# Designs tried in a protein design chat: VHH binders against Mitotic checkpoint protein BUB3.3 (BUB3.3). Part 6

Target 1, 314 residues: Mitotic checkpoint protein BUB3.3 (BUB3.3), of Arabidopsis thaliana (Mouse-ear cress) (f4i241)
Amino acid sequence: MSGDRLEFENPIEDAVSRLRFSPQSNNLLVASWDSYLRLYDVESSSLSLELNSQAALLDCCFENESTSFTSGSDGFIRRYDLNAGTVDTIGRHDDISTSIVYSYEKGEVISTGFDEKIKFWDTRQRESLVFSTDAGGAVGCVTVSGNNLVVCVDASMHIYDLRNLDEAFQSYASQVEVPIRCITSVPYSRGYAVGSVDGRVAVDFPNTSCSSEIKYSFRCHPKSRNGRLDGVCINAIEFSPCGSGTFVTGDNEGYVISWNAKSRRRLNELPRYSNSIASLAFDHTGELLAIASSHTYQDAKEKEEAPQVFIHRL
Short names: E, the ipSAE of ESMFold2; O, the ipSAE of OpenDDE; V2, 0.75 times the mean of E and O plus 0.25 times the DockQ between their complexes.

## First folded at step 19 (VHH)

Design U5 (from T2 with F27G)
Fold by ESMFold2, last read:
Structure U5 (fold): chain B 314 residues (1-314), chain A 121 residues (1-121)
Amino acid sequence: as target 1 above (314 residues)
Amino acid sequence: QVQLQESGGGLVQPGGSLRLSCAASGGTFSSYAMSWVRQAPGEGREWVSSISWSGKVTFYADSVKGRFTIARDNVKNTLYLLMDSLKSDDTAVYYCAKHKYGIPWARFDYWGQGTQVTVSS
């Protein structure tokens, strides 16, 4: 296992669903099914806040240093004042809310859920819900970059132009052809990287006019499993923000592997973590990688033990 | 305390149909993610189907896709399993079960007592 383990005054009691670094600092959000949102200051190695939300948290995001949001198993979208240490509800999906992201281009929160809706929230308005549209199915994962929003439904990417939400989304069939488990935006292009339930990674460039942006896919195996035909679910994919093309994958058997998307090479494999990799996050500089080793309830071989969060220095 | 009671089992010929029901009480059914799980004689439990708490999203085991339909009525607090094109392999005790947290892949925290389905000629 690589990296410094974070210490929590009250141990995390159930699955970690999402890690997020602040875009401006090394404050780290930890969302958990134990209903707590935790804010950890990695610079001082201390827990700053631990706020209860009354439902399992499935995702989280920062708006800025003082405000964050969660999506929950009860469908509620909650806003957190990180300075005051308070939480309130801004709205709800009509089934579990699976993902939440913040669009800096629109200044809006975007949430998705099993009600097959994508909902847009602007807390500067008297009524926070400002738009709702059909996702075309149950949303499994989401990414936003600039004016592009992608939601994943089974093996399909549903692509929205945030400047023109009155138009129907573009449906793009992923190269993986099985359910997409995770997605991230390529930070230096209009591309996307996805990880599948069967252990594939695909990098796609929908509607590219650049001849050098050629899609590709591969089976993501740790060195010890090289040559196997069965894949293990890829739970997390994240790019380093530094533009080098470095990205990391985390799988359901505890392997974290780094890759370079430009050279298409494996770079490094961390020592195996004791439980599934539930989430990965780079800090805003790319110098730190946060790693959640936690059960995800996706495989019978996962260990039911207290989730752990590690900070790996790059 | 949450209570779950299945009904609708019985003897049916191959190719026949049955509808199972699961009545829920002692809690807020409209917040539950629910599943059907079956156990054939001498075998372990086999997951059959799951449904989200609004009923919008459903999941099926490969062995029953296209033949079984899970549904719920949140006004009547009832979970259903509509079984068509029954085979001898479908013979089992069928249980309804409630997922923890309202998440349809989380652990189960409550189970019904089961209802027997027998498919024979």
Scores: ipSAE 0.759, ipTM 0.897, lowest interface PAE 0.9, mean pLDDT 90
Fold by ESMFold2, fold request of step 22:
Structure U5 (fold): chain B 314 residues (1-314), chain A 121 residues (1-121)
Amino acid sequence: as target 1 above (314 residues)
Amino acid sequence: QVQLQESGGGLVQPGGSLRLSCAASGGTFSSYAMSWVRQAPGEGREWVSSISWSGKVTFYADSVKGRFTIARDNVKNTLYLLMDSLKSDDTAVYYCAKHKYGIPWARFDYWGQGTQVTVSS
């Protein structure tokens, strides 16, 4: 398997749900169903913090170097003071909270849940919950970039303008035509890349004025001749932050493949990981890729092996 | 500690309807993600339907979409499966099951005893 495996004093005891690098450093958050949020300093190869809570963690995000958040299976949104090593609850969803992201443009935390709500939290206010709106269905994944929030419901992207949240979202049908499993923003445009439950990737450019930004889709792993790759789910898709067009996909069979979205070329395929790719994250420079090889409960024959996290240099 | 007890099974004709119930005790039902799973004679267990702990989000196997409805009553601590347009291949023992962590795609940690549904002329 490629890359340096991270070592944890207390082993990760259940699924890794999300990896996130800090936007300013090589601090890595690891969210797990074992209820721990872990902060790993990749430069020193050491675990900096390990903070528990009462529920499985489904997603995490940084606000800054000192503050992060998680979404939990009990619906609670938790705030972590990474300097003090403390955890507080700031609010909740009325069902599982599935995703959480930070909007630097608004200075707000955005969470989604199975209560079909999108909730906006501003911890600078006395009451953290500052806005709540309907997602239009069960949210599969979310991305935020600039003034745009995209939540995926089945095969649709629901696009919200963060400057005009009192208006209805724009619904954009994805080219994959099946449920969207993961989404990421294209860092050099207002485009989005999505991965589907059936192994397809689509790159879409809603509302583009650039004639060279033409949408396209493809089967992510077309070189396989066995049925394995035709039935795979794309669990993770992430762009390098450097604007080169490099992005990576990770699937439920342990494959990590890099692509260039501008040239539409497959670049490299890493040696297969032993378990599903649950999450991918680029560091802020694009030089490092964090990879979670972890069960995701997508396959009845899936092994409950201890999750592993790797750092690969691209 | 968590106990799940199914009821409402029986013999029905093709095209008929049944309502299964699953009474939960020994815990906090309103925090459970729940599923129905069935097992036909001589076959393995087959997932049928799942519901989130608030009841807001539901999932169905393709074989039952449009015919079965999963529901819950968190006041009565009861899970339901409303079965319409029954076919002979719906014949099975139906189990209710609780998911780990309250996550409706996590593995199961508790099972009921099962209730028999038989669809025959």
Scores: ipSAE 0.744, ipTM 0.891, lowest interface PAE 1.0, mean pLDDT 88

Design U7 (from T3 with F27G Y110V)
Fold by OpenDDE, look of step 20:
Structure U7 (fold): chain B 314 residues (1-314), chain A 121 residues (1-121)
Amino acid sequence: as target 1 above (314 residues)
Amino acid sequence: QVQLQESGGGLVQPGGSLRLSCAASGGTFSSYAMSWVRQAPGEGREWVSSISWSGKITFYADSVKGRFTIARDNVKNTLYLLMDSLKSDDTAVYYCAKHKYGIPWARFDVWGQGTQVTVSS
């Protein structure tokens, strides 16, 4: 196993759902199904905060170094004061809330769920819910970059302009033609990359150097089973924040692979982890990669062992 | 403790219809994602269908898509499976199962006893 394993006094008792680095420090959020949000100081190698949310956490995000948000299986959106160690409920979906992101452009939290809603929250307002719209289906994953919100429903992508939320200004089928498991935005561009349940990655971003679009898809680990190419679910995809075009993928077989988006080449493969890669996160410098080795309960082959989080120095 | 009890199974002819029910007791039914799972003789368990705790989202195996409908009544604490256009391959014991954490892709933490469905001419 590659990287330094994080030590928790209280082991994570169920699946890790999301890792997120803080925007400016080496603080790492760990959201898990055991209902705890954990803040880990990677620099000091210490757990700084552990808060119980009474529901399985499916996603988390930072607003800043002092404030974070989670989406829960009970539909609740929760706000965390990381300094005070307090949790407040800001609102709820009418079903599982599966994703949560922070829009720095709007200063709002955006959440989605199985109630087929996209909800916008502003904690500065008396009523935190400022807007709600229909997604047109069960939302699996979302990403926000600048004024663009991308919402994935099954194998389709819907792009919203945050300045005009009446309707998605663009809707199209993904290049993978199968359900999308994860999505990330390409830094410093209007591009996106998606991972599919069958092990495909699709990349789409403008090439500013040639006034052309880079658009392609590939299989990360094509395996032949019974004469058919069978893939493994891509659970996580993240770009290095350095703008190099490097991105990493994590799959259900425990592989973390780095790629160059521009050259379309495989760069490096880490040693295989013992469980599925549930989540990946770069720190703000791109020098650290956090890796969650955890069951996702999507594949019968996954191990029920306690999740592990690793920090890999690049 | 949450308990599940299936009913509605029986013998039907190919092309026939059947409605299964699962009565839930204990806990808060409206917070549970639920599924139907079936087991044919000599075969392993096969996932059939899932439904979110609100009932808004449903999932189906390809083998039953377009023929089966999963539904729930949170007031009556009851899960349903409407089975149309039944085939011989649908013969199995059908189980109702509750998902942990209200997540429809999480593991099952509670099972019913099952109800027998037999499709035969």
Scores: ipSAE 0.876, ipTM 0.939, lowest interface PAE 0.5, mean pLDDT 93
Fold by ESMFold2, look of step 19:
Structure U7 (fold): chain B 314 residues (1-314), chain A 121 residues (1-121)
Amino acid sequence: as target 1 above (314 residues)
Amino acid sequence: QVQLQESGGGLVQPGGSLRLSCAASGGTFSSYAMSWVRQAPGEGREWVSSISWSGKITFYADSVKGRFTIARDNVKNTLYLLMDSLKSDDTAVYYCAKHKYGIPWARFDVWGQGTQVTVSS
C-alpha cells in the first residue's frame, strides 16, 4: 500500500463513494455509504468534522471552505455548514441521486439522479431549485468545466452548454463503446478523459476544431499482474491540476496507475491496494493524491473490509 | 419486519409466458431498490433484473434482455417480472430481493422464499 493512511475517530463502516480536495486548501471530503460526510485536514492530520445525513452518500462537492453538498441514496440534496457543523436539506430527486458538482461559472450546485433529471440549485434564492432538465437516461458520472457540463449515460456523453440550457444537449458516443464509469475534464484543453466498466480509458475532444487535439484510447493493464483479468472496471480517473498532462486511474482490483496524456506514456504503478480503488483526488497543487481503497459492490469475491483512505505524495 | 413473498410460478411450455409477483409487507416499499435472482438446479444464484426505488431505471442480465420485463407498483407494494419467450434454461427458483440503502447495486438484505418456474414440454 502506498501513502499515509488517514485515521478517523469513528471508523468508516461502509463503502467510500467519493473523495474531494478543496480547491483552496488541503481539506479533504470523504463521502460514505455509512451516511457520514467527513472533513479531514490533511495538513494537521486531523478530522475536522463528521456529519450524519441518514442516507448512503454517493457523491460530494465543495462550494467553498465553509459549504459543501452531498447527493444520497434517498435522493436528497444536502448542504453542510462546515464551520457550524450542521446539515440541511435543500431539495430532492425522485430517485437516488448519483452525482453532485459545483459550477463556479454559474454559482450553482448541479445534481443528477435516477429520475433522469439534472437539477440546478442556488441557495442564494428563496427556493433553491432554479432549473431542471432531462439527462437523457440514468446518469453514471458527471464533470463540469467552465461553461460545459457533461453527464454520462451508458457509453454516451451528454454535453450541455451552461450558457444555453434551453437548447438540447449534444450526444457524443465515447470511444470506449461500453458504459462509462468515470469522467474527468482535461485541465489544459476542452477534452475529457473517461474510464469504462471493461478497463478502457479514452481521451475525447467532442467539439475539436484543432488538429493537435486527437482523441485516443487504450486498455489499462497493470504490469504488476502476471495474468491480466478480463474487463476490470476503471472506477476513478483524475488529472493533476498543474497542466503537465499527468492523470491517474484506479481500478476495481486495487491498482493505481499514473499516465501522461500528452506523451501517452505510463509513468508509474503503485503497489496494489488491498481493496478496489473507489475514488481518487488530487489536492489543488498536484503534490498529494488521496486514494480510497474500498469495496464498490461490483465483485462477488470483493472483501467488504473497513475502507481505508491514503495520502500519497507525488 | 420486512417480508417478501413471491407467487406466479408454474409449469410452462417453451415459448410461453409467465408473470411473477412479489408482495412486500413491513416497511416502506417505495424506498426499496429491488431485484429478481434465480437459481437453477446444480447452479449458483444468477442475478436477473433490478429496478430503482421509483421504478424509473431498470437493469437486465444479458441472458434475459428483450424477453423479461421488471416492473413495480408502489401503491400495491408489489414487484413484478413478466417473462416472455421462455426457454428451458430459464427453469429455476426465482427469488425477489431487497437491496440495502435503496441502491440497486448494493448487497441484498431481505430475500423472499422463492417460486418455481419450470419450462418443459
Scores: ipSAE 0.773, ipTM 0.897, lowest interface PAE 0.8, mean pLDDT 90

## First folded at step 20 (VHH; from U5 with V57I Y110H)

Design V2
Fold by ESMFold2, last read:
Structure V2 (fold): chain B 314 residues (1-314), chain A 121 residues (1-121)
Amino acid sequence: as target 1 above (314 residues)
Amino acid sequence: QVQLQESGGGLVQPGGSLRLSCAASGGTFSSYAMSWVRQAPGEGREWVSSISWSGKITFYADSVKGRFTIARDNVKNTLYLLMDSLKSDDTAVYYCAKHKYGIPWARFDHWGQGTQVTVSS
């Protein structure tokens, strides 16, 4: 297990669903099924805030240093004032809300749920809900970059153009051909990478002035496992913000592996964590990686023990 | 506190149909993600089907797909399992169960008493 373990005065009582670093600082959000959103200051190694939200939290995002949002098992979308230490609701899905992201291009919060809706929220308006559209199914994961919103439904990717939401989404079968578990955007690009329930990764980089288009898939095999035929679920995938093409994967057996998407090579494999890797996050500089070792309720071999969060220095 | 009570079990011939009900009380049923789980004699418990708290999303074990239908009525606080084309290997005690947090892949925190379904020629 690599990295410095975060210490919490009150232990996290159930699964960690999402880690997110602030885009401007080393403040780290930790969303948990125990209903608390926690804000941790990695620089001072201290917990800044924990706010009870009355429901299991499935995802979180920063708007800025003072405001964040969560999606919850009760369908509510909650806004957090990180300075005042308060929480309120801005709206609701009609079933569990599975994912939430912030679009800096639009200045809007985007959420998804088991009501098969994608909802857009703008808290600058009197009524926060500004748009709602069909996702085409139950959404498993979401990413947004620039004007591109990618919503994963089973093995398909539904791509929306934020400039023209009146048009129907474009649906593409994924290269992994099995359910997509996680997705991330390539920084400074329209590209993305996905991880599947069976341990595959697919990468799609559009052409740049410096490199050719990249579109491939591969099985994510830890070296220490010695040639397993089938992989395990990839729960987390994240690109380094540095633009080098470096990304990390985390799986249900506790392996965190870094890769380079352009060279197609494994860069490093961290010592195995004791539980599934539920979430990964880079800090804004790419020098720190936050790692949640936590049960996800997706694999019977997981351990039901207190989740742990680690900061690994790169 | 939360109480779940199954009903509608009984003896049925192969190819027959049966509808199970699960009455919920002592809480807010419309916030529960629910499942049916069965246990055949001498066997462990086998998950059968799950439903999200609004009823919009349903899940089925491969062994019952196309034959069983899970449904809920959030006004009557009742979960249902409609079983068609019953086979001898469907013989079991059927339990309704509530998931923690309203998440249909979370662990169960409450169970019903069970109702016996027997499929015999």
Scores: ipSAE 0.771, ipTM 0.900, lowest interface PAE 0.8, mean pLDDT 88
Fold by ESMFold2, fold request of step 22:
Structure V2 (fold): chain B 314 residues (1-314), chain A 121 residues (1-121)
Amino acid sequence: as target 1 above (314 residues)
Amino acid sequence: QVQLQESGGGLVQPGGSLRLSCAASGGTFSSYAMSWVRQAPGEGREWVSSISWSGKITFYADSVKGRFTIARDNVKNTLYLLMDSLKSDDTAVYYCAKHKYGIPWARFDHWGQGTQVTVSS
């Protein structure tokens, strides 16, 4: 196992859905199907808080050091006061809420759900729900970067301009042509990287006129290396924030692999984790990688043992 | 205690149609993600179809896509499977099952007793 394993007062009792580092510190959020949102201070190697709720948590995000949000299996969007240790609901989707992100450009929380809606929440308003629009299908994953929101529906990227949400989204078919499992924004360009259910990564540059931004795709485990791993779902993809082009993938067989997006080369592979890689997160400096080794319910052979979270220094 | 009871099975000729029902009691059906799962004689269980707790999102196995329709009535606490263009390899015991957490890809925590569907000429 690579990295230092985190320890929790209440052991994680079901799937880890999302890890997220604070954009300003080494505070790490851990969202789990066991209904706990956990905040861990990696610098001091200590658990800061555990906050229970009434549903499996499917995603989480920071607004700032004192406030975070989750999306839940009951559709509720919950707000967490990390200083007071309190939880309240700010609204709901009409089916499970699959993803939640914070837009610093708009100062708003953005959530998605199986009600095929994208909902925008502004907790500065008396009524938090400020906008709702059609996603065009069930949203599988989301990324926000600057003024662009991208939601993935099956194999398509639906791109919204946050400055003009009255306009219809732009649909862009991904190169993978199978359901997109994860997406991240490329930090040094206007591009997006996706991981697919069948083991591919694609880097796309929707609507670019820049000739140096050329899309490409590849399989993380080509058959020539190991055909046994062909078709392994890519559960997580994250770029290092340092702009070198380094990114990591985590897959359903427990592999964490680093790549360079500029040279298009495989860089390094960590020792295999005992369970699927459910989530990855870089800290704001790019020096730390958080890794969730956890079942994802994508394979009947997965172990439903206590998930583990590791911190790997790069 | 959640209880699930299937009905509507029977003998049908190839190309025929059938509607299965699953009555739910002992809980809050409108919070359940539900599936149909079938088991042919001497074989393992095969997932057929799933539906989200609002009913908005449905999923189908490739073997039944375009022929079967999953539906739910959250007022009557009933799950349905509408089966058209039945084939002999659809012969099985059909079970309705409830997912944990209301998540349609989570493990099942409750099962019905099953209803037999036989497609034979």
Scores: ipSAE 0.781, ipTM 0.904, lowest interface PAE 0.8, mean pLDDT 90
Fold by ESMFold2, fold request of step 22:
Structure V2 (fold): chain B 314 residues (1-314), chain A 121 residues (1-121)
Amino acid sequence: as target 1 above (314 residues)
Amino acid sequence: QVQLQESGGGLVQPGGSLRLSCAASGGTFSSYAMSWVRQAPGEGREWVSSISWSGKITFYADSVKGRFTIARDNVKNTLYLLMDSLKSDDTAVYYCAKHKYGIPWARFDHWGQGTQVTVSS
């Protein structure tokens, strides 16, 4: 298990769903099924705040240093004032809200849910909900980069242009051709990488005048003919923000592996963590990697132990 | 307290159909993610199907996909399992179960008593 383990005044009592670093600092959000959103200051090694939300939290995001949001199992979208230590609801999905991201291009919060909706929230307006559209199915994961929003439904990627939301989405089958578990955007590109329920990664970097197109897939762990590595699932995938093409994967077997998308090389493998890797996050400099070792309830091999969060220095 | 009571089990011939019901009381059924789970004699429990709390999204085990349909009526606080094209290996006690947190892949926190389904010629 690599890295410094974070300590919490009140132990995390159930699954960690999402880790997020601030885009400006080494403040770390920790969203948990125990209904608390936690803000941890990695530089001072201390918990800054802990706010209850009455539902299991499935995702979180920063707007800025003072404001964050969560999506919850009750469908509510909650806004957190990190300075005042307060929580308010800004709206709701009509079923579980699975993902939430912030679009800096639009200045809007984007959430998805099992009501098969994508909802856009602008808290600068009197009515926060400013747009809603059909996702075409139950959304499993989402990423936003620039004006591009990618919404994953089973094995498909539904791509929306944030400048032209009245147009129908473009649907693409992923290279993995099985349900997508996680997705991340490539820094400084319109490209994406996805991780699948069967342990595969697909990488898609569009061709530009400056670089060749990159599009391929691979299995992070070869299956044994004895079947002992069956059921590997990629739970988390994240690119380093530095633009080198380095990314990390985290799986349900406790492995964190780094790769280079351009050279197609496996770069490094951290010592195995004791539980599934539920989430990964790079800090804004790419020098720190936050790692959640936590059950996800999606694999029988997981241990229902207190989740652990580690900070690994790269 | 949340209480779950199954009904509708019985003896059917192979290829037959059956409808199971699960009546819920003691809580707010419209906030529950629900599942059907079955147990054949001498075997562990096998997940069959799940449904989200609004009823919008459903999930099925590969062994029953295309043959079984999960449904709910949030006005009548009732969960259903419509079983078609029954086979001998569908013989089991069928339980309805409530998930924690309203999340259809979370652990179960309440179970019904079970209803027997027997598929025999």
Scores: ipSAE 0.761, ipTM 0.891, lowest interface PAE 0.8, mean pLDDT 88
Fold by ESMFold2, look of step 21:
Structure V2 (fold): chain B 314 residues (1-314), chain A 121 residues (1-121)
Amino acid sequence: as target 1 above (314 residues)
Amino acid sequence: QVQLQESGGGLVQPGGSLRLSCAASGGTFSSYAMSWVRQAPGEGREWVSSISWSGKITFYADSVKGRFTIARDNVKNTLYLLMDSLKSDDTAVYYCAKHKYGIPWARFDHWGQGTQVTVSS
């Protein structure tokens, strides 16, 4: 089945920007342009929390079961106490803040924005902002894995070593050669998978010494469109947390497709969702896939209907 | 209520230049992502350029890249479009428009009245 639709006491009133599962539980964060961060307990099928941030939310992340963060259209970085049900600000960017991730290796929050900055926040310190550096352009998407941070600017991956942030980033040109829309880390290697605005996926291995890690790319389209030259934006790409090499893509036409990065084969295609796939998230075990079917403002003809979130069991 | 008013249009020869202005009132201009959009007679609206609310990031349609420059002055609450190397197919009514949420790819929620630009030899 295509999954169980989540019910919300107050309907989500504008685009869903990001879904995130907790690293330890099946609590799901839902960030929306309607300014609310929502915490949903998938096990009990109930909304646990709904907190207003006063700005459209563009990304979210967990620190742990008690604490999460958002980035917003007003540039503010907000911290959420999930037990107390409160929100406060820890800092801001000087333009919209597009992405936010948590580095477990550093114990720090990392945010990016249209001020072309990457900012590092350590809430264990009296002054949360502990470092700021140039992104080299307008950041479109971000991933962190171990000691590596990758920010995408147009078709380039800007790679930072979190142990040596004083050094300039490494620039790596993506195989897709058009703007990168989404990026995720390969969980069993030092590789990255990217999805492009024109429907391509690339798996890249910057700085690898392993001869078996060979980069590749392909057109990501549903089987009903085999042979099609024009693709649609790949809005989301996520790996299963297992080492099997399974990853999923979600496109702007409502298709969710699973692939295996090791065998380079399509595994499964879910029935088409009614709206664009704005975000995908695996739970910690890889047994659940959260799917946001939501407008993304990328198509002038899209319907701006209330977004829906589904839980698909694997 | 947010109000947007364009000015600076006129008649110019091919190869000439114009600067359009858009004065904003009734809100906090420094929080607005803004765009210029044009419409030739009998045609649909065509997006021209966008700018983020700080002014740091700009976007251009392929048809105007290298010839047009979008800018803003958040002290004077004014959006600008500097048009150089004008061509006859740039003839249109030019509108400034405000994006929802301060996000430069969100839908427009407010429009100006437009200013006519005519490029004729």
Scores: ipSAE 0.789, ipTM 0.906, lowest interface PAE 0.8, mean pLDDT 90

